# VHH binders against Protein KTI12 homolog (KTI12): the designs that were tried, part 39

Target 1, 302 residues: Protein KTI12 homolog (KTI12), of Arabidopsis thaliana (Mouse-ear cress) (q9lmh0)
Amino acid sequence: MALVVICGQPCSGKSIAAVTLAETLKESETKQSVRIIDEASFHLDRNQNYANMPAEKNLRGKLRSDVDRSVSTGEIVIVDSLNSIKGYRYELWCIARAAGIRYCVVYCDVDEAHCRQWNKERSDRGEDGYDDGIFEDLVRRFEKPERRNRWDSPLFELYPSREVIDKSSPVILEAVTYLTKTVDSKTQDVRILQPSIATQAARFSEANSLYELDRATQEIINAIVEQQSLGAAISRVTLGNELPPIEICRPIGLPELRRLRRTFVKLMGQSSLSGPPLPTDADSAKRRFVDYLNREFGGNNA
Below, E stands for the ipSAE of ESMFold2; O stands for the ipSAE of OpenDDE; V2 stands for 0.75 times the mean of E and O plus 0.25 times the DockQ between their complexes.

## First folded at step 17 (VHH; framework vhh_gefurulimab)

Design n5 (from k2 with K97R; at its last look DockQ between E and O 0.79; V2 from the best seeds 0.73)
Fold by OpenDDE, look of step 17:
Structure n5 (fold): chain B 302 residues (1-302), chain A 121 residues (1-121)
Amino acid sequence: as target 1 above (302 residues)
Amino acid sequence: EVQLVESGGGLVKPGGSLRLSCAASGFTFSDHGAYWFRQAPGKEREFVSGISSGGYTTYADSVKGRFTISRDNAKNSLYLQMNSLRAEDTAVYYCARDSEYSDSWYDFEYWGQGTLVTVSS
């Protein structure tokens, strides 16, 4: 079982890579069951999917959900999408880690000029191409995978503009070898993402640290909203579970709470990329968020 | 129209200091989280620092203790004080804002054009 993340610029040959890899895996001696998760499976138009941030978020959510469901099946799962955002690849890596499966990234490295040309050619053929504005935006926002990143490793690089991607491609074969190699105690090369030795419950929490962060912060917001609804003069929100209280000097509206939460999650998430993973326990996440809120509310009084 | 404009980049020797500025127009920084990113040649963009509307700050491990993010609400500007600069700090530095349309921790909006910081002996 493994998770393969296809990554590349728009129109960089990702689908060809995905299909080629899948076919090669199926023909391998291990006869691995392979599943491709792609954008087309959602019956969404490319331009619709990337028309705006909400649409793109929705797409990523759907893909992630499918991946999450699929990694438990024992199959090799190939995610065929742009996967252009570093943070999103990190999320997928977290899923793989939580599942205790192999993980790798296949990167279709094609220069922007070729991608643009290929996009145009698709459009000219009446195939699904990106609108110019969308294409350029995607190109601009693309975050190239790097081997030094744990969520981009191991990295298999294809060059579709320079070589034909087929079953005989050395990089495809290398990826297949990696994905099908039997892990012996001596095999140092296969990075099995083992969940940290913490209890099964903790393992599940590590796998979903970002999810837990989202959940934890949402719970806090809900608690604040609930308590504020009970009385207009609440100066303190008590959360229970040995969490410190939130000091509120004024009623806080839901929009403001959401904004605060959004910023907090971004700060925490981005910081986690350069250091150890986010805390896996919900209480820790809550405590951090409570601390953040108290600072936010206190700072406005200064 | 919302716009972010970075400035303050330049050539500096190792161990030197530099202060970057990000001027915002079309919105108020104090109402949003603000962030610094950087991209070295041939490398991916990476998070450097962020600051909440209330002044809560976070830093990448690589810059912790050396860099300081701050904002001036009156000037509607974001700053990055960079001390003890190293060669590995060489990059184009970008400022960004929270997305209003996405709650994802990796979605940001209104990137500037960036300012180049070169740390070289």
Scores: ipSAE 0.820, ipTM 0.966, lowest interface PAE 0.5, mean pLDDT 89
Fold by ESMFold2, look of step 17:
Formats: sequence, C-alpha cells, structure tokens
Structure n5 (fold): chain B 302 residues (1-302), chain A 121 residues (1-121)
Amino acid sequence: as target 1 above (302 residues)
Amino acid sequence: EVQLVESGGGLVKPGGSLRLSCAASGFTFSDHGAYWFRQAPGKEREFVSGISSGGYTTYADSVKGRFTISRDNAKNSLYLQMNSLRAEDTAVYYCARDSEYSDSWYDFEYWGQGTLVTVSS
C-alpha cells in the first residue's frame, strides 16, 4: 500500500507521469491494485476548479477526502493534480503516516516557458487549457517540492521537457522499486514503513493535531455566538470542562471571530511545518485558542 | 486595491542586521494577521514569522531568537528586525495577509512584491 503525490506546474506532463507509473506498477510483481485520483470526477473544467479561492479549496477538499477513503482499501493510490501547495502536500503526507503506508512525491520539473507553450498548444487544438490569468496565477503560487522536507520525501524528479517519460525511464523504475520494495525487518525501511507503537503514536499525533485544532477553534466560536445570542448582557462565555472563561469586553460579531480564528489557525499551522508538533488532544487545543482570544480581546498591543 | 509594499532589503555581512518594513493599504490593517515569508533562489517559499492583529507572534525555528516581528497598527506597517544574519537567510522576503475567502491554514491571497536580502562576505 502506498500514496503517490504527483506534483508540477500546470501543463507539465503530470497525467502522463501518473499513467506511466500506474502501468509500470501493474506490470510489476505487486498484488496491490493501483488507483489514480484525478480532477475529472468533479464535473468542472480546469478554469472552473481554479477560478477563485473557494473553488480551489473545494477541489482540494474533495481530492483529500477521496485520498483518505482510498488509503484504507489496500491500493496504491496516485494523486494526479497540481499539488502545488506545500501545506496541502503536508496534509496528504499526514494521511499516509496515519495509515502506516509508503509515501512519495513524483515531481514533473518543467520550466514555466515550456508549460506556457504546452498550455497554448492545448488551447489552439480546442482542448481544455487554462485561461492566461489563471495559468499565470497558478505558476506564481507554485511551491516547489524540496527533498529536505519530510512531506516531500522521497522525491522522484522527472524532466518531461528534456526526455520522453515512459516505462523505461530510470526515475519511473526507481519509484516502482521504492513502492514495491519487500519489507525487510532488519533494515531502516521496516522502521519507516511499519511503525512501532511509539512511532505510530507520533505519526497519529501529527495527523490528528490539525483536525483537533480545526474542530476545537470552530466549537469555541460557535459557543461564543450562541451565548451572545441568548442575552445582550453576556460578558463572560463559560465553556466548562476546566476551560478558562472568555471575557468579552464588547459585542463581537461573527466576521471578527472568523478573522481571529483564521489568524490563529494560520499561525499554528505554519509554525508546525518547521517547529514542535501541535498538541493532539481537544482540551489542549481549546485552551490554547481560549487563551489567544482572551489576549486579543483584553490585551493592549503595541 | 489591497497593497503590501516591502522595503529595507539590501546587502549585509554575516552577523549583521537589517530591518524590513511592509506598508499596508486598501484594507483595515489592524483587523488582520500579518506574515513574513521568504524564498531563496530555486527554493520553496517558506514561512518566517507571523503576528496576530493583537500582537501574538510565531516564528519558524530557523529564525527564533534572531528575528523579531512587530507591527504598528497606527502606521499600517509590519516590521521584521533581523539580527545575527547568516548566509542561509539570503532570500527575497515577502509580507502577506490571509484570504477573506479561505480558512485553510496554508492559503494566503495577498502578497507584496518582495525585498531582496543578501548575506555575503
């Protein structure tokens, strides 16, 4: 079982790489089925999927949900999408770690000039190319995978503008070897691929902490809104379960609460990519957010 | 009409200091978190530091103790004081603000054009 994340600029040959990898895996000695998860099942074209932030978020959410369901079926799963945002690749990596399966990134490294040329050629043929504005925005926002990042490793780099990508491509064969490698209980591979109880707890902690942060913060803002709606005189929001109360010095609306939550989630998420793991339990996440809100509501800032 | 304009980059020797500024306009700066990212040539863009509307800060491990983020809401300005600079800090530095349309922890919609910091002997 494995999760393969295909990554690359728009029109960089990702789908060719995904199909080539899948076919090569099927011809190998693996008994696992291979599944490609791509954007086609969502009934929107490229320009609709990437037209704006809400559409793009919806697409990523659907792809992530499909990945989460598929890693539990015993298949080798190949995610064929842009996968251009490192935070999103981190979330896919967390899914693989929680499932205890092999993970890798296959990167189609093509310069933007070739990608732009290939996009234009697709449009000239009457095919579903990206509109120029959307294409340039996607290129600008692309976050190149880096081998030094845990969530981008192992990294298999392809160069579709320099060579034909087929079943004989050395990098494809290297990826197949990694994905089909027999587990050896005497090697480091066993440690990485079949986590111990302690390693499994750490991997579960990383995957679960983003979920708990998201859930805990939403529950708190819901409670604030609910208690303010019960009466105009509410100046303390009491959450129970040993949580400190939230002291509200003025009426606070949902738009401000959403901005405060958004900032907290971004600060914690970005810091966690290069720092200590976030706590995994719901009460710790709630306490941290409550403490943050009380500082924001009652503190003076220079 | 949201604009973020970085300034203060330059050439500095290892161990030196620089202070970066980001001027914000076209939105209510005090209502939003503000962030610094950096990107070295050929590398991924990476988080440096962030600050909430009320002054809560976080830092990437690589810059903790050397960099200090701050904001002046009256001047609509974000700052990054960079001390004990190293060659690895060489990058284009960007200020950023979140998207009003995405709560995802990794989505940032508004970016400045960047200011170059070069740390070289």
Scores: ipSAE 0.604, ipTM 0.894, lowest interface PAE 1.1, mean pLDDT 82
ESMFold2 (binder alone), look of step 17: mean pLDDT 82; pTM 0.827

Design n6 (from k2 with G55S; at its last look DockQ between E and O 0.73; V2 from the best seeds 0.74)
Fold by ESMFold2, look of step 17:
Structure n6 (fold): chain B 302 residues (1-302), chain A 121 residues (1-121)
Amino acid sequence: as target 1 above (302 residues)
Amino acid sequence: EVQLVESGGGLVKPGGSLRLSCAASGFTFSDHGAYWFRQAPGKEREFVSGISSGSYTTYADSVKGRFTISRDNAKNSLYLQMNSLRAEDTAVYYCAKDSEYSDSWYDFEYWGQGTLVTVSS
């Protein structure tokens, strides 16, 4: 089985690519069912899905959940959405690698002018086009997939503004070959491809580090809230025998704590993609967050 | 109405320096982390540096030791001091703000329009 991530600017031909790929896969006599997961199945229109950050987060969460459930079904799954955020593509890649299935990105590479023209044409026909403000925001925030990134590879690039995308398209055929290839053996059997143990270990290390950050920071927040909920101001929060205390000079509400945690998680996550990975153990994650909080509160210089 | 406006980009020789600014408005700047990203033509947007609501900072490996992020909460401003510039630092630089609606480490809701930095002889 396999996971295919369709990626592209708004109105770049992603749905045509997804359908073409699915139909071509069905003709290849593959044993596995082919399914497209798209935004329409979640019952919000395009402008509602992208009107604000809560709506976008909800859409991505639903798509990811459907993917996560699909890794055990034996299907070839095609995710037809913008998939414009590289961190989100990274998470989909981690799901595929953990399940030991093939993964690829199919990128509809279309310049902004053609995408804008096609969006206007869809609106002029009374079809599901993006409002101008939403369209320009999505174009500006798009993070182009790159072949050299593990989570964007293999990368199959289509150019819908320069060619008609159909079952004869060489790139579609290359993707089908990749998705349906078999491993020959002396016995001529067919097996599910299994990533190397080294690749799996590296993936788990990176995912575990970010997971431990999320878990550790939430535990620290919970401890601070608990100690303050005793109804009295607390100037020092004790977290255990291995961690320095957190020095606070005023009550800190849950909204502020959540903002501080959110910033820390973003700083660490972005740094880990752009540099060395973070340590994978929970104690290191907690110490880093405690140190961060004390700097933010102006307390711990030890 | 959240706005982020970058400035200070320009042409500079390799080894030179440049200081970028980002003026923030429409939200309580001091409550949020702030970040610099960059994007060269044909490349994906990449993280450069980030700073907490206070003074906690992180940097991409490619710029560590050469770039310094800072902020002035009284002026609602974010800065990037760029020293020892190289040709590969050529890009449009964007500032970004935390999303109040997403704890996901990869979600950034508000971006500036960017300022171009070109490093060439």
Scores: ipSAE 0.638, ipTM 0.905, lowest interface PAE 1.0, mean pLDDT 81
Fold by OpenDDE, look of step 17:
Parts: C-alpha cells; structure tokens; sequence
Structure n6 (fold): chain B 302 residues (1-302), chain A 121 residues (1-121)
C-alpha cells in the first residue's frame, strides 16, 4: 500500500505520469491494485474547480476525502491533481503516515512557458484547457516540491518537456521499485513511515494534529457562543477540563470568533512546518487556543 | 481592491539588518492575520512569520530570534525587521493576509510583487 502524490504546474503532463505509473505498477511482479484519484472523477470542469478559492477548497476536500478512504484498502493510490500547495501535500503526507503506508511525490517539472504552450494547444484542440487568468494564478501560487521536506519525500522528478514519459522511463521505474520493494528489516532506504512504537494513539494524534486543532478550536468557539447566549454580562468563559478561562471584556460575535480561529489555525499550521509540531491532543490544542484568545482580547484593551 | 505593496528589499552583507515594509490598501490589516513569506531562487515559498490582529506572533525556526514582525495600524502597514542576516535569507519576500474565502491553514491572499532581499558578501 502506498500513496503517490502527483505534483506539477498546470498542463505539465501529470495525468500522463499518473497513468504511466499506474500501468507500470500493474505490470510489475507485485500485481498490486492501483487506483488513480483525479479531478475528472468529480465531473468538474477545470475552470470551475479553480475559478475561486471556495471551489478550489472544495476540490481539495473531495480529493482528500477520497484519498483518506482509499488508503485503507491496501491499494496503491495515485492522486492526480495539481497538488501545488505545500500545506496540502503535508496533509496528504499526514494521511499516509496515519495509515502506515508508503508515500512519495512524483513531480512533473516543466517550465511555465511550456505549460502555457501546452495549455494553449489543448484549448485549440477543444480539450479542457485553463482560462488564461486561472492558469496564471495557478502558476503564480505553485509551490515546487523539495526533497528536504518530509511531505515531498521521496521525490521522483519527471521532465515531460525533455523526455517521453513511458513505462521505460528511468524515473518511473525507480518509483515503481520504491513502491513495490519488499521492506526487509535491513532495508534502511524504504522510509516506511512506521508510526514509531510510541503508542499508536500518540502517532495517530500527530497525523491528525491538524484535524484535532480544527476540532478543538471549533469546540472552544462553540463554548464561547453558548455561554454568551446564556447571559449578556459574561466576563469569563469557563471551559472546564482544567482549561484556563477566557477573559472576555465584551460580547464577541461569531464572525470575530471565526476570524480569530482562522488566523490561529493558519499561524499554528504554518509554524508547524518548520518548527515545533502541532499539539497532539485536543486539550493541548484547546489550551493554546485559549491562550491565544486571551491575548487577543487583552491586547485590544491596551 | 485589495493591494499589498512590499518594499525595503536590497543588497545587504551577512550580519546586516534590513527592514521590510508592506503597505496595505483596500482592507485593514488590524482586522486580519498578516504574514511574511519568502521564496528563494529555485526553491519553494516558505513561511517566515505571522502576526494576528492582537499581535500574537509566530516565526519559522530559521528566523526565530533574528526577525521581528510588527504592524502599524495607523499606517495600515506590516513590517519585518531582519537582523543578523544570512546568505540563506536571500529571497523574494512577500506579505500576505488571511484569506476571506478559505479557512484552510495554507490558503493566503498574496497581492504584491514581493521585494528582493539579497544577502551577499
């Protein structure tokens, strides 16, 4: 079982890479079942999917959900999408880690000029191309995978503009070898993201840290809203579970709470990529968020 | 229309200091989280620092203790004080704000062209 993340600029040959890899895997001696999850499976137009941030978020959500369901099946799952956002690749990596499966990234490295040309050619052929504005936006927001990142490793780089991507491609074969290699106790090279024997529970917690963070912060917001609804003059929100109280000097509306939560989650998430890991438990996440809120509310009184 | 304009980049020697500025228009920084990202040549964009509306700050480990993010609400501006600069800090620096359209922890709004910081002897 493995999760393969295809990554590349718009029109960089990702689908060809995905299909080629899938076919090569199926022909391999391991005869592993392979599943490709792609955007087309959702019957959405490319331009619709990337028309705006909500649409893109929706797409990513759908893909992630499918991946999450598929990684438990014992199949090699190939995610054929742009996967251009580092944070999203991180999420997929977390899913793979939580599932205890192999993970790798296949990157179609094509320069923007070629991608643009190919997009135009597709459009000229009446195929699904990106609108110019969408294309340029996607190119601008693209975050190239890097080997140094755990969520981008191992990284297999294809060059569709320089070489024909087929079953004989050395990089494809290398990827297949990686994906089909039997992990002997001695094979140091296959980073089986084995959850360290530390309590399966703790590792599950790391893989789900982002999810827990979201849940924990939402619970806090709900608690605040609930308590505020009970009385207009609440100066303190008590959360229980040995959490510090939230000091509120004024009624806080739901929109403001949501904004605060959004910022907190972003700050925590981004920091976790290069810094300390996210809280592994809900209570820790809650405590951090409560601390954040108290700071936010206290700072406005100064 | 939301606009972010980065400035303050330039050539600096290792160990030197630089202060970046981001001027916002079309929205109020104090109502949003604000962030600095950077992208070195041939590398991915990376998080540098973020600041909440209430001045809660976070930093990437690589810049912790050297960089300071701040905001001036009166000027509707974001700043990044960079001290003890290193060659590896060479990058185009971008300011960003919270996305109004997505709550994802990795979605941000970038509107500026960035400002180039080159650290070289």
Amino acid sequence: as target 1 above (302 residues)
Amino acid sequence: EVQLVESGGGLVKPGGSLRLSCAASGFTFSDHGAYWFRQAPGKEREFVSGISSGSYTTYADSVKGRFTISRDNAKNSLYLQMNSLRAEDTAVYYCAKDSEYSDSWYDFEYWGQGTLVTVSS
Scores: ipSAE 0.849, ipTM 0.966, lowest interface PAE 0.5, mean pLDDT 90
ESMFold2 (binder alone), look of step 17: mean pLDDT 80; pTM 0.807

Design n7 (from k2 with S104A Y110H; at its last read DockQ between E and O 0.71; V2 from the best seeds 0.75)
Fold by OpenDDE, fold request of step 19:
Structure n7 (fold): chain B 302 residues (1-302), chain A 121 residues (1-121)
Amino acid sequence: as target 1 above (302 residues)
Amino acid sequence: EVQLVESGGGLVKPGGSLRLSCAASGFTFSDHGAYWFRQAPGKEREFVSGISSGGYTTYADSVKGRFTISRDNAKNSLYLQMNSLRAEDTAVYYCAKDSEYSDAWYDFEHWGQGTLVTVSS
């Protein structure tokens, strides 16, 4: 069982890499069952999927959902998409960690000029090419995977502009070896995301931290909305569970609450990539969010 | 038109200081979370610091204690005071804001060209 994340610039040969890897895995001695999750399965064209941020978010959500459902099947799951955002790769990594399966990234490293050329050629052939504006935006926003990042490791780098990607490609074979290697208690090299029970619990908690953060903050928002609906001008929202109250000097609308939540989650998420881990429990997450809200509401009074 | 324009970058010696500015136009910056990112050549973009509308701040561990993010609502501007600069701080620095179109924790809006900070002896 494993999750493989294909990563690369638009038109960098990702699908070829995915298919090649899948076929090689199927033909391996272990005859692995492999599933490719790709954008085509959603019946949207590339330009529709990346037309705007909501569309892209929707695509990512669908892909993630499919991955989440698939990682428990015992199959090797290959996610064939741009996967250009490191935060998104982090989420996929969290899913793999939570599932206790192997994880790796296959990066199609192609320069922008070649990608642009290949996009044009696809368009000329009547294939699904990207519109110029979309292409350039995707290229600009691309976050190259780095080996130093846990959500980008192990990293297998392909060079489709320099070499033909096929079943004999050394990097493909290396990836297959990594994915099919039997992990014995002595094999230190396969960062089998199999956390010790303690590590598993910790890993499980870490893997679910983003989810818990999202849930916790939403619950707080719901509580605020509910309490405000029950009475006249309230100056304080009581949350229970030994959480401090939220001090409000005015009714807070849902749009504002959503905005505040959005910013908080972004701040916490981004900080967790390079800083301390996110809270592992819902109560801690709630407390942090409550503190944040009190600051936000107090600051507006200054 | 929504724009973010970064400035203040330059060449500085290790241990030196710089102050970056981000001027926003076409929207009220104070209504959004604001962020600094940086990208070194050949490296991925990384989070540096963020500030909420109410002034709640976060920092990457690598810059904590050295960098300070602040905002001036009257000037519709974001700042990054960088002290005790190191070679590893060399990068193009970008200003960003919360996305109006996505609430994903990794989605941001950026319209600036960035400002180059070079820390070298």
Scores: ipSAE 0.877, ipTM 0.966, lowest interface PAE 0.5, mean pLDDT 90
Fold by ESMFold2, last read:
Structure n7 (fold): chain B 302 residues (1-302), chain A 121 residues (1-121)
Amino acid sequence: as target 1 above (302 residues)
Amino acid sequence: EVQLVESGGGLVKPGGSLRLSCAASGFTFSDHGAYWFRQAPGKEREFVSGISSGGYTTYADSVKGRFTISRDNAKNSLYLQMNSLRAEDTAVYYCAKDSEYSDAWYDFEHWGQGTLVTVSS
């Protein structure tokens, strides 16, 4: 069981790579069951999916949810999408770690000029090409995977503009070998299939901490809104569970609360890429957010 | 039009200091978090530091203790004091604003044009 993230610029040959890898896995000595999760599964065209930030967020959410459901099915799951945002690849990596399965990135490394040419040729044939504005925006925002990042590794690099991608491609065969190997207790890969207690706990805590941060902060926001609407109390919000109260000097609307939450989540998420994992339990996450809100409101934090 | 304009980059020897500034316009700066990112040639863009509207700060481990982020909401300005500079700090530094359409921790909507910092002997 494994999760494979296909990554590359628009029109870089990702779908060819995904299909080739899937076919090679199905025909391997182990005859793996393989599932491709792609954008076509959601019945929207590319220009609708990438028209604006809300549409992209919805697409990524649907793909991520499908991946999350699929990693426990015993199949090798291949995610065939742009996967251009490193934070999103990090979240996919966390899903694989939480499930205790192998993870890799297959990167179709094609220069922008070839990608642009192939996009135009696709559009000229009346196929599903990207509109020029959408194409250029996606190219500009692309975050290249890097081997030194845990969430981009192992990295299998393909060069579709320089070589034919087929079942005989050395990199495809290398990826198949990685995805089908059986680990024993004395190999470097033991932790992926039969991890130590410490390794397994770290994998679960990283995935859980991002989820807990998101959930805990939303719960606090909901509690603030509820207490302000149910009472004419402007001075403070009590949350129980030994959490400090939130001192409110003025009515705080949902838009402002969402901006405050957004900033907190971004600050914590970004700093966690280089440091220790975030807290994995709800109470710790809530306490951190409450302390943050009190500083933002100018309340008591002494 | 939202604008973020970085300044203060330049050439500096290892162990030296620089102070970067980011002038913000076209939005209510005091309502938003503000962030510094950097990108070395051929490398991915990476987080350096961020600061909330009320002054809460976070830092990437590689710069903690050497860099200090600050803001002046009255001047719509974000700053990064960089001390004890190292060769690996060489990069184009960008200031950034979060996306108003996405709560995802990795989504940022507006970026400055960047200012180059070169750390070499």
Scores: ipSAE 0.644, ipTM 0.910, lowest interface PAE 1.0, mean pLDDT 82
ESMFold2, look of step 17: ipSAE 0.637; ipTM 0.909
ESMFold2 (binder alone), look of step 17: mean pLDDT 81; pTM 0.820
OpenDDE, look of step 17: ipSAE 0.864; ipTM 0.968
ESMFold2, look of step 18: ipSAE 0.643; ipTM 0.909
ESMFold2 (binder alone), look of step 18: mean pLDDT 81; pTM 0.813
OpenDDE, look of step 18: ipSAE 0.871; ipTM 0.969
ESMFold2, fold request of step 19: ipSAE 0.622, 0.607, 0.580; ipTM 0.898, 0.895, 0.883
ESMFold2 (binder alone), fold request of step 19: mean pLDDT 82, 81, 81; pTM 0.828, 0.823, 0.821
OpenDDE, fold request of step 19: ipSAE 0.870, 0.877; ipTM 0.966, 0.966
ESMFold2, last read: ipSAE 0.615, 0.620; ipTM 0.900, 0.903
ESMFold2 (binder alone), last read: mean pLDDT 82, 82, 82; pTM 0.824, 0.834, 0.834
OpenDDE, last read: ipSAE 0.877, 0.875, 0.860; ipTM 0.966, 0.966, 0.965

## First folded at step 18 (VHH; framework vhh_gefurulimab)

Design p1 (from n7 with Y101W; at its last fold request DockQ between E and O 0.84; V2 from the best seeds 0.78)
Fold by ESMFold2, look of step 18:
Structure p1 (fold): chain B 302 residues (1-302), chain A 121 residues (1-121)
Amino acid sequence: as target 1 above (302 residues)
Amino acid sequence: EVQLVESGGGLVKPGGSLRLSCAASGFTFSDHGAYWFRQAPGKEREFVSGISSGGYTTYADSVKGRFTISRDNAKNSLYLQMNSLRAEDTAVYYCAKDSEWSDAWYDFEHWGQGTLVTVSS
């Protein structure tokens, strides 16, 4: 079992890479089925999917849900989409680690000029090309995978503008070798077998950090809203026996709470990629968020 | 219209200092978190530092202790004081604000055009 993330600029040959990899894997002596998850199954054209931030968020959500379902079926799963946001690739990496399966990124490294030319050629043929404004926005926002990042590794780099990508491509064969490699019990390579209890605990702590932040912060928001609804003039929200109370000098509406939560989640998530690890348990995540809220409210608590 | 305009970049020797500014307009700056990112030649864009509306800060490990983020909500301005600069700090520096449409920690909708910082002997 494995998760393969295809990554590249719009019109960089990602679908050819995905199909080539899948067919090469099927022709190897592996016993595993291969599934490609792509954008076509959502019955919207590319311009609708990438027209604005809400549409992109919906697309990523649908792709992520399909990935979650597919990794539990014992297949090699290939995600054929732009996968241009490094934080989103990190979340896919977390899914793979939680499932105890191998993960890699296959990057179609094509310069903007060739991508632009290929996009125009698709549109000239009446095919599903990107509108110019959408294309340029996607190019501008692309976050290149880097081998030094654990969630972009192993990184298999393809150059579709420089050579034909087929079953004989050395990088394709290298990726197949990685994906079909068995691990020796003495090696520190990524494990194929179901994780042991010790391995499961370590993988759950890494994968669960973002989940615990999301869940813990939402629980705190819900508790604040509930206690304010039950008692006008409540100036202190009690959250539990091991958490400090939240001091509120005025009613705080859901829109403001959502903005405060959004900022906290972004600050913690971004810093965790290059800084201290996220909290691994719900109580630690809740305490950090409560401390944050009290500092944000401190100037308002006269 | 939302605008973020960075300034203060330039050429500086290793060990030197620079102060970056980001002027924000077109939204209620004081309601939002604000962030610095950077992108070195040939590399991906990376997080540098962020600050909440109330002054809570986080930093990438590579800049902790050398860089200080701050904000002035009355002036709608975000700042980055960069001390003890190194060659690896050479990059285009961008400011960003929270997305209005996504709670995901990796989504940022509005970015400035960037200001170039070059650290060279």
Scores: ipSAE 0.646, ipTM 0.916, lowest interface PAE 1.0, mean pLDDT 81
Fold by OpenDDE, fold request of step 19:
Structure p1 (fold): chain B 302 residues (1-302), chain A 121 residues (1-121)
Amino acid sequence: as target 1 above (302 residues)
Amino acid sequence: EVQLVESGGGLVKPGGSLRLSCAASGFTFSDHGAYWFRQAPGKEREFVSGISSGGYTTYADSVKGRFTISRDNAKNSLYLQMNSLRAEDTAVYYCAKDSEWSDAWYDFEHWGQGTLVTVSS
């Protein structure tokens, strides 16, 4: 069982890499069952998928959901998409960790000029090319995977502009070897995300930390909304579980609460990539969010 | 038109200081979370610091204690005070805000060209 994340600039040969890897895995001695999850399955064209942020978010959500369902099937799952956002790759990594499966990234490293040319050629052939504006935006926002990042490791780099990607490609074979290698207790090198039970619990906790953060903050918002609906202008929202109360000097509307939550989750998420891990439990997450809200509401009074 | 314009970058020696500015136009910056990112050549973009509308701040570990993010609501501007600069701080620095279109924790809006900070002896 494994999750393979294909990554690359638009029109960098990702689909070829995905298919090549899948076929090579199927033909391997272990005859691995492989599933490719790609954008085509969602019946949206490339320009529709990346037309705007909501569309892109929707695409990512669909892909992630499909991955989440697929990682428990015992198959090698290959995610064939841009996967251009570091944070998104992190989420996929978390899914793999939570599932206790092997994880790797296959990066199609192609310069922008070649990608642009290939996009044009596709368009000229009547294939699904990107509109120029969309293409350039995607290129600009692309976050190259780095080996130093746990969510980008191990990293297998392909160079489609320099080499033909086929079943004999050394990097493909290396990836296959990594994905099919039996986890013997002695193979220190396969960072098999198989956490010790204790590590598993910790890993499970870490893997679910983003989810818990989302859930916890939403629960707090719901509580605020509910309490405000029960009566006249309340000055304090009382929360259970030994959480401090939220001090409010005015009714807080749902749009504002959502905005505050959005910012909080972004701050916490981004900080966790380079800093301490996110809270592993719901109560800790709630507490942090409550503290944040109190600061936000207090600061507006100053 | 929504714009973010970064400034204040330049060449500085290790141990030196710089103050970056981000001027926002076309929207009220104080209504959004604001962020600094940086990208070194050939490297991925990384989070540097963020500040909420209410002034809650976070920092990457690599800059904690050295950098300070602040905002001036009257000037609709964001700042990054960088002290004790190191060679590894060399990068193009970008200002960003919360996305109005996505609540994903990794989605941001940025319209600036960035400002180059070079730390070299």
Scores: ipSAE 0.879, ipTM 0.966, lowest interface PAE 0.5, mean pLDDT 90
ESMFold2 (binder alone), look of step 18: mean pLDDT 80; pTM 0.814
OpenDDE, look of step 18: ipSAE 0.867; ipTM 0.968
ESMFold2, fold request of step 19: ipSAE 0.636, 0.505, 0.641; ipTM 0.910, 0.861, 0.909
ESMFold2 (binder alone), fold request of step 19: mean pLDDT 82, 82, 82; pTM 0.829, 0.829, 0.833
OpenDDE, fold request of step 19: ipSAE 0.870, 0.879; ipTM 0.966, 0.966

